# Designs tried in a protein design chat: miniprotein binders against p40896. Part 7

Target 1, 331 residues: p40896
Amino acid sequence: MLMPKSVALLRIRYTLEAALARGFTTVRDCGGAEGFLKAEIRQGSLNGPRLITCGHAISQTGGHGDLRSGALPASAFDSCSCHFGQVGVVADGVPECYKAAREEFRRGADFIKIMGGGGVASPTDKISNKQFCDDEIKALVDVANSYHTYVTAHAYTAEAIQNCIKLGVKGIEHGNLLDERTAELMAELGCYLTPTLVTYKVMGSDQFSAFLGPENSRKNTEVLYKGIDAMKIAQKKKVKICFGSDLLGPLYGYQTQEFRIRGKVQTTQEILLSATVTPAEMNGLGDKLGQIKPGFIADLLMMKSNPLDDITILDEPESNILFVMKEGRIY

## First folded at step 2 (miniprotein)

Design R1b
Fold by ESMFold2-Fast, scan of step 2:
Structure R1b (fold): chain B 331 residues (1-331), chain A 81 residues (1-81)
Amino acid sequence: as target 1 above (331 residues)
Amino acid sequence: SGWVRVEVKVNGKEVKVTVMSDDPEILIEYAKRLLEEAKKLGLEVEVEIRVNGVEIRVEVEGDPEEIKKFAEEVLKKAKEL
């Protein structure tokens, strides 16, 4: 960007203020959130949710988070501007995994995000493969444990999820293809699942379905249904479920629709707990956040009506939120 | 916290371009503009959307002459972002 950084910051400011106005007082970012934004919000220089960050997501070479360009002809293409920021870091072997995780904590990460599954997404809906060997995952978990925090993994398949959680991974992002056995194991090990169902719902909307065409729209609907079934399984087996939120990612403008989608599987109380108490506990903040209780941080929503009676009112924040309070200040 | 990856095959040579951003609207708009240009050139386009983040993979196939024009537009549109 040739323009001053102040121009980019103005754009980000609108996104942060909008997320807070939608009722999110804390957001966990699973890759790509800028460290300076976290500091500025903490200092009160920017209005926005409190940010919990992982820094760069850690991937093996050729894995889901390895976004490096393939072979480009030097004579045909003259620009590195095709890389607009880096959300992932690549680490292979136990020593590189130790170094990568330690480096993220040195940069101020609150937890570690890894790519625990992934493969080439084919038009034929081919299954994603497990990523990292067991010793690499153990190294990443060992570093997180030494910092008194956790590793969360991007994983879809039962195989990838089971491998990660058996090695000490605490959280699973997505989990659209988990089965009953995997959900039972997650519950036994006290693992957390964060579904991201709203992404598929948004991609299936009129705004995006016209763009993608009928085949991609059908595939998005199929993946949404698989994710809904996964959520039903997780709920039945009493897996700890968090609310999917990404301030700087694809859920920033559509995150409130997740409340409506969850209503197909969870009670209103279960959904509210998944957006407050459960994620606070996961992030070691269960004694400070997620409850209206003496000694807790004063984050709260004043609503026109009770979301316990109708969760979908949270999908209409402009109409239903009277004010958002964060750290005792009204926004 | 996402990416658009474009893969173009021309005369046995493979060109891959990855555009990354923490703003999903920029990535979606970039992908839309590329698909519009591909349609104008009469190219066959395959789009894959991934679960986490706006992870859009665009694969383009067709006449080598039109593919070459499309590859030039991919880079031009990336710079205009």
Scores: ipSAE 0.000, ipTM 0.291, lowest interface PAE 14.9, mean pLDDT 74

Design R1c
Fold by ESMFold2-Fast, scan of step 2:
Structure R1c (fold): chain B 331 residues (1-331), chain A 82 residues (1-82)
Amino acid sequence: as target 1 above (331 residues)
Amino acid sequence: SGFVRVEVKVNGKEVKVTVLGDDPEFLIELAKRLLEEAKKRGLEVEVEIREGNKVEIRVEVEGDPEEIKKFAEEVLKKAKEL
């Protein structure tokens, strides 16, 4: 999705405005969103959700965020929620990891994103490959802790997830190959899981599968089903679950379909908590966001019908949202 | 939503069909119908969906010029029906 920077910025602006219109008053970006966008939104120069950003995802050489290695498109096979070229920075060894994490905070990051494992269908960066050594992950966690925030990791496999969380990583993005033992450990350590099922669902649909080819379409379907099973395991073991889509560009319009997909494995209350209270707590904002309560920021979605009765109404925002309020302003 | 714009340009072997809209389901359904129509006429077609809240579908067609013209006419007709 190579494009001139000015055109990319215009498209990001429209994507953010549309996300707010679809009901998202706060969005966490896990790689690629520039920190200056947060200032523009706060100033009112841009209508969009409140942004929580990590800057560049930090990767080892030859890892999932090392774009020099020929990584596959994020929207098709790896679950990074970002544009090519804006995603990653490479750091090897403890000193480079300290420097990379500090640099992201200097640029306005709210948390640190790392690549803890490979991508789903990458030819050069296999999903089974654990990434970073223990001391490198400890360095990244140490920096995040010094800023009173967290590290979250792109990771699919039980091995990669366990390695990350034992070293103090707080969040796991995707987690499609999570097992019961790993989920138990996540719950014990108070870790957060953000599944991103809609990406695989959209890419596995009849129209998009025509572009993937038979083998890649099959792998995409397998990853979707395993991700659904991982959700069931995480729910059973009481892992803290956040809401995410991992979509980019024109596919961002499908982000609300994640509500419908989650409805197959979670109750409506669980889904709403995963999109409000739980992510607010993860990001240190549990006393300010996610509840309609005196003293909280006035972010509110007014609906024609009760989403507790039917979660799929959130997947049809144009028909079902009466208005979106962010910080007391109606949009 | 209510915004749909369709432009068709024929240039030798290439038929460029640009559909601009902010409804991804409509644009995907249109792309499906374009692929079926091209297949029915024995034409090779490539669909490219581009980034942004305005989605562009580019169709590159290879084949007989008369069949390409008929294809372009059916694209405009099907866009109207959706």
Scores: ipSAE 0.000, ipTM 0.102, lowest interface PAE 23.2, mean pLDDT 73
ESMFold2 (binder alone), alone request of step 4: mean pLDDT 72; pTM 0.649

Design R1d
Fold by ESMFold2-Fast, scan of step 2:
Structure R1d (fold): chain B 331 residues (1-331), chain A 81 residues (1-81)
Amino acid sequence: as target 1 above (331 residues)
Amino acid sequence: SEWIKITVNGREIVVMATSPEEWIRLALELAKRLGYEGEITVNGYTVRVEGDDEETIRRIIEEVTKRLEEELKKRLEEEKK
């Protein structure tokens, strides 16, 4: 209420420029980024990463994306949708779901984001609550398939994840309560998982823990530890894993700490693939992005040292990145 | 003062604490990848990019490195005064 949209957009600009400087040439936004930002970056009006957007996250009434909840956007790369007034849209019933998904594509969305389960830090919905009926999810998937793209879902529990992926949902954001059976099914169906562990670590730090109530601090810590365990399970079952942070506003600067957290559960090669090849493949860009090959877009990160030897150098970008190239242009 | 300035297609890359050979080689490789033909400037020394054979690249690197080393020796001698 206190922040004009023009000031919010200026802050988004600095956030995107800083993300590019930290080595991210492409960012997937899972709620709130509008198509005009993609156009401005494409035409060179903004120095930022290439954006892949969903528009608004689609939620049922009383679900995690309802305006009365604390819905937070998630992404394979990173997002800063808190500076936009609305991150979600509400749709109930099959016809409204068709209309909502089509509207997002009309506005320039590259994929569809849905709230497939409840959130941890929400007074309105419980993490165990099933969100959307099967026919609603099928409608959203049908629209995405007609545009030759996918649906990704915010989901924490094994039940919510299994329900979504059995109905054709391709991606899962978070997945902190995933079990072995669910990971096996995800691998079988070729689904993608985007863990966002750094957001729980940052919010639980001494610097920020004072701003959380005792109940939220406890939930945050539980979600972090369970997410680390879920990560180990997904890795063991060979689930396709993407890189993401789910950080908002001023916290977006901590996105590179995710490389450190992943280093405890993934090899350096697996982490680098999760930040390059795997998300490119997920977004239908595996023949254009994520590799240094003839015919690929000239996105390149020049490092002072080899991240294969030490992944944590990616969490020290100012001292270790020599330059970033995006589409042949050096930044 | 150990900064090396490399200009490619109007953009300036400023680096420190690397060998001149590494950055000149990188600048030439980038020029080739971006389809440049003509001139690049390295710390005030202009070199022509003509052809992309290894022998030409090596010769250019040797010439620019020699000039940078001579400049460094002159500065070290001035410091001793």
Scores: ipSAE 0.000, ipTM 0.155, lowest interface PAE 15.1, mean pLDDT 73
ESMFold2 (binder alone), alone request of step 4: mean pLDDT 62; pTM 0.445

Design R2a
Fold by ESMFold2-Fast, scan of step 2:
Structure R2a (fold): chain B 331 residues (1-331), chain A 82 residues (1-82)
Amino acid sequence: as target 1 above (331 residues)
Amino acid sequence: SEVEVKVTVLGDDPEFLIELAKRLLEEAKKRGLEVEVEIRVNGVEIRVEVEGDPEEIKKFAEEVLKKAKELGLFVRVEVEVK
């Protein structure tokens, strides 16, 4: 038996309710959440963060989001899979890219997510530096622009990042192998970087090393430190930095550890801005969200103590959050 | 020849990924196989490296699909003899 849609929806509901309780009043989903969930939360039928969604991540054939075996015929993978939470769809050539992006908007997407590069390679493996041709990325960006929104790309290497942003991609997810030249270009073009450091820490932790083996633990730790270095470079070059976790399902509870990790390399003010003002600006909501000002939506946390004095209190929400308010309602 | 087993999971429940990994380890132990599990960072992919008799490894891969189905997971399993 495959996971029933009803079970998947109940699990997503729990995850969203728990994220709100941990202090997240708005969440951007970079693959898997349906736009219809956004409507249910907006109408009050579900309790959870305000959702900003992309639907499916769009990948080329053989790219990071193409989950088919090389032995399977092309027809074996259904881009319209009935599985709720499917991360990716495959599109090749300019017409398919237009169609795929428009389909995501039809399904309620707020932005487009693409796979702009391969995964982070070990030092012994060659890195996949580029995915999609330039015309395909331009098509995806063109559709997003026509909807007055943006494309963000999963990309790790300097080459993949530069290729994407030169073609109009606004956001980069991860960026673990970012270099100074790439960061300068990102800053010049007004691009956003969303580091997701906690996922590497969690997967490299002692709790998982017994299952995953010491080599997998070391690899995740290595990727974590490369990501930390990338973030230092991005800060030095004044790249706009957002807050993210890239954690899935039950591991989402570890998302607040990202505040603690960031505290090693950012000031408390920089971290708070990356989790409030900067992502609101990225998503066209800078005049409505991310600040406590007259006329803004009433999303706020009442805290036992001041996170400007100690950012790690946000990694202890049960002890430190007195209440969460979203749209004037206490949860 | 070495055999690589690649398991790609669709969905966002890492608790089920861990449960699948446990079942893979149990099944490998029953078959006298040595196995290493790697979960891909920023992905929904489990890579399983298995050493042993190729015929027994193929049976192991078939059992992986069965165990994943019992857990309600959408998975793709690739077995390549090297």
Scores: ipSAE 0.000, ipTM 0.194, lowest interface PAE 17.6, mean pLDDT 73
ESMFold2 (binder alone), alone request of step 4: mean pLDDT 69; pTM 0.599

Design R2b
Fold by ESMFold2-Fast, scan of step 2:
Structure R2b (fold): chain B 331 residues (1-331), chain A 83 residues (1-83)
Amino acid sequence: as target 1 above (331 residues)
Amino acid sequence: SEVEVKVTVLGDDPEFLIELAKRLLEEAKKLGLEVEVEIRVPDGVEIRVEVEGDPEEIKKFAEEVLKKAKELGLFVRVEVEVK
């Protein structure tokens, strides 16, 4: 955000080390993690989870990834190719969408993230606003397909979700307002849903309501109450479900509360599969990650007790994790 | 003849609880039931509804409670207790 790059980098280091300590050996970053962080972790010069990255989330002008206030001129947007500390870049029209997606792959992205609908935190959009036209989404999907990977979209509403997945988008982030028809279509097309219920719980607290403001607090309330029912619908219709938190900066420490929230609506086995096997399959790593068996990468948690008996022990990692192993090394 | 209907809701913001309570009161009125609604916040949000009336109408009311909660996107548990 608005901090010196060197200070932000030090904070990111602590955030990544803490995430690994909480039991996350691989994380998929949906905006903001730069390729150098992925390389440093892979080379062992930085401790943290294995990173699967998209670079910057791609947004239309005035969309969820456009963090400029309505008072700023269009030329005020930071056009620096590095965009350190920023989660989004703006692209309008088919040529700009092609260029933006190709730029993210040039920077080391593993997949493409787009803003397919409105959200809680962006200053000028609404949850109900559909984002990008069909040709823009097709352009982004075409680039991802040429790299043998996928596009995932931030989307809350049935309309935004249906529009994205009909155009070849593989993943939906959040999806709090999906309906039965949309869930059926997602299952039919083999799409993945990553609910992020903990972010609404944390951001809706009294401590953070002033940060969101009144309009965004109302958006947050709407998605919080509907998200649990959406997960129930998605499971009933056999949508593939992944694990996510959507937590930013200092709030990242709350990520394990998602296990507790999920425990109210999913079985322990369903939750564990959503945090291991299913996301590995989504990212083309189902034969390398997510299972303990010969030929797989040696990522493993040693626990004091069985999370299949009580999923909430994963929301108390300091008390319940004996050690974390990543690539055969104990942390 | 006194029946307690307990509704447990997951949520940190009371906005939709007020809307749910209003919908429940209107449904009870349509069924000719007298109801009292009390909202409690111990470990999560809980709505206690005490109703007087015909057992079959009370069952319909409980079904409408579940239906209205689901329409609001809430994950709820409904329990009917005969006092």
Scores: ipSAE 0.000, ipTM 0.105, lowest interface PAE 22.4, mean pLDDT 75

Design R2c
Fold by ESMFold2-Fast, scan of step 2:
Structure R2c (fold): chain B 331 residues (1-331), chain A 82 residues (1-82)
Amino acid sequence: as target 1 above (331 residues)
Amino acid sequence: SEVEVKVTVMSDDPEWLIEMAKRLLEEAKKRGLEVEVEIRVNGVEIRVEVEGDPEEIKKFAEEVLKKAKELGLWVRVEVEVK
């Protein structure tokens, strides 16, 4: 079901306000956030996290995100989507890829998001499908480099990940099916991995499993089985790991459960660094965000107890956060 | 003989499905059994196909039930020899 744009924008506002209240002072949107939202938050007209945006996610024809329309995705659920508006744009061939990436920067994007492999909820692609040819990926990376920023790719398989990072892609979203060799290469190239394990937990629950069709349920099962092992491999090989949820619209409220899931494979310190220092460094903000330190922006949480002792208190924000401060303002 | 072991796990948390699948594979390995495990998210279900000695398969099924109860999971185990 599609939603009128005006109603979608109101719901996005409530979602962003709630995300800030849950402790997220900065959020990276991996496609679909309306350009004006970033400006309105910056100007103080809208309360929400600081937004780092890519505009539209760029997909090949028949790839992940191809059948999106209107303010919301055509399907209710998409494993790669942290989107709030129109999900993606389609580009085929080197000239269209140059034009698409340049258009996103013209619209105020901070980085480029591409679909480097198939998705769980996409009807036209398989999780194992390689997407874009090498020349197309090179074109997208070339444009990002000219703007002194990066390309990040939705990718699950070792093949898709290796193809992207060998061509200069800096970030990988998901990566549930990576292997040791791929993780070694990611570490060698200084790449960032953003696992989104909570998506599979939420989508697999009795409440939400009905939203996936049989084929998409099989895809979800495949990535779920491998997700925790991929996380262990990435950590063993010293891959730079960021924090993400990949949850759509109504499910965004479950994003803090990712802290609990990460507790199975990371120390509390590693989880906190993956949600603060590491993503700040990835986005060129390591000298301004992610630490309580002179000269840094005053983004902080006041907690009833120490998350280093129990990371799951971050999954109970209403009980455990006394206040959220963003740029010196208390929320 | 061709034997199918069906294990249905009632859990609203997919991480328990992964843990259970790993325990099933490890238990089968100890008994010299070959096992194929499939996790089904839509039904929150693990399906297991086992091949090997029928008596060892029966013992495997009993251990599966025991380990599932230790994890606080409700589990149904069905063994069919074909």
Scores: ipSAE 0.000, ipTM 0.087, lowest interface PAE 20.9, mean pLDDT 72

Design R2d
Fold by ESMFold2-Fast, scan of step 2:
Structure R2d (fold): chain B 331 residues (1-331), chain A 83 residues (1-83)
Amino acid sequence: as target 1 above (331 residues)
Amino acid sequence: SEVEVKVTVLPGVSPEFLIELAKRLLEEAKKLGLEVEVEIRVNGVEIRVEVEGDPEEIKKFAEEVLKKAKELGLLVRVEVEVK
């Protein structure tokens, strides 16, 4: 049996409260969170960060978001499951892409997430695999533009990133294998990059490396260290960089380790801006969130010491955060 | 008779991390000659795995999942039922 909805809701509550306690007053969900969670948090029924959601991530057949094996029927894992269900939906061709994107907005999405390239651990959709044709991406972007919002894409390689951004995609998730030319184009087009290096560090740990096996461990290591190089390139070319972990939950504090990893390649000021001002701007909230300023929403952290002096204190929230304020309420 | 393996992961982890984890579970099942369906749930509440094959190989798969999840520090419930 699947988990009962009541038990799932209690666990969601715990996860959201823990994220807020670690200092996250707003989070962007890049697949799977349902629109009702935003309403419950807004109404005060759940204590948690403000949510910005995309609904289901949209993938082509055989792409990163398609979890069916070659032996399963084409109808396996369709979208008829419950609201806590499948994080991805499959769409092929222009009409299906229009329908899929419109369906996500009908369900309360704030933006659209697509799979623009392959994944690190996948044997079927390799990192180098470019996904969707140009007309499919144009259709998805057209729908997002009609709702006055954006498309963001999962993509690792320069080829996949360039293909997406030339067609109007605004955000790139991961981007670990971007090159200087791609970064220049991203800056020129005003695109946003959200690196998620902590995920690859977790996958490359002694605990996880045995689980992934030698081939996937090598892919993971390549993606991690190239991602660090990619961030240096993106900073040099003045790409707009947002903060992300690709980990939503209290597991070992790995989510906050992203601050520590970024400290190796970014200044503390750059990291803090990537976690506050820049993502607020990306999501059309730059006049309301990310700054302590008259007319802004009262989201703030009180710290024992200054993170500008040492960014790693944000990787130790229990020891260093005195309180979290969201919308003027202390938590 | 049909065998079903249910994997529940808690607390939450990002949907992207769950996708990568689900794909790794598919790869491990393939090595054991198993046919597998995977469904993942929002906020890292649950990974549903439906698997068909030899019951002894399915049992080995479930034991491997439990072992690896524990190494990752994930709270996991695995249920195997024969229908």
Scores: ipSAE 0.000, ipTM 0.287, lowest interface PAE 14.0, mean pLDDT 74

Design R2e
Fold by ESMFold2-Fast, scan of step 2:
Structure R2e (fold): chain B 331 residues (1-331), chain A 96 residues (1-96)
Amino acid sequence: as target 1 above (331 residues)
Amino acid sequence: SPLEEFLKLAEELLKELGAEVKVTVLGDDPEFLIELAKRLLEEAKKRGLEVEVEIRVNGVEIRVEVEGDPEEIKKFAEEVLKKAKELGLFVRVEVE
């Protein structure tokens, strides 16, 4: 059901406060976070994690971020992804891609998010291939490079991933159908992979399985396990792996369950690095964030026990975190 | 100190309104925040709701925890959000 704007604003503010309380001092938003939230957090008028934002996710017409009905006229300009809690913009051709990326930076974006491929869920079990033409992706990358930042792409298939990274895309979100050859290329090019496995686990839970039906529930579980295998491949080939959840709204509270899922394929040290050092490096903050050492920003968690001994204690933050410090302030 | 004066006013509100107020002092305008909390508690009392308000002075945060009839809680939450928006404040409401 659609909520009044005032109630939606309260819920997003609550969500950000809760994320900080769960131990996240910095969050990268891959579409839909408004610039005012970032400013309010920096000014101290809102409690929440430091936000790194892309503004709108940029999609081609008929691509993954274009949610317009086929019955709507081509002049309809509004688009959003309710599945991911994000709003997108549609851009076709090189000039529109230049304009769209520049508009996001004008609005205060730190990086650019594009839809480089389709989603994994379909009624026919068919997965969409690459999206955007090569010149369009190159235009988006050229704008990001001029701002000394990066483009990240939503992409699942080896074909879509290879197409994006060969054109200068630095990050891949999801990547559940990654193969060894693609992982080798990602490592060679210094690309980052952000798996989001908890999304599939949450959607397959008792609360949501009734809405998916038996065939979609099986497909959802299959996509989860393919993603686990993809992460094993990425680690074997030494791809840089970041931490992500891809959860939205009320489901954001489940984000910490990603630590438990990662424990199936990564060591505790690898998981902690994927949630601290590696994403800081990706966002140009490797000299300032992600480590406890002199000269770094004072973002710290004080824990009742050592997560190196048991990573799942991060899945229970309320009982295991003594306090969260962000920029020297205790919460 | 301004902190001691603020805490004394918060204790007097607790006594007057028969509701529990937890005060955490983190900010620059305690007199304004205590006045807002007083109005929120009075409105909740008129609706027969049990509320706990935690006021954070630094960063303009007000936490409101509400127990009662879901329809009355919804109305109360909408009024709290309206006042928060008018004042540029972050407000968190929890519903049971």
Scores: ipSAE 0.000, ipTM 0.089, lowest interface PAE 24.6, mean pLDDT 72

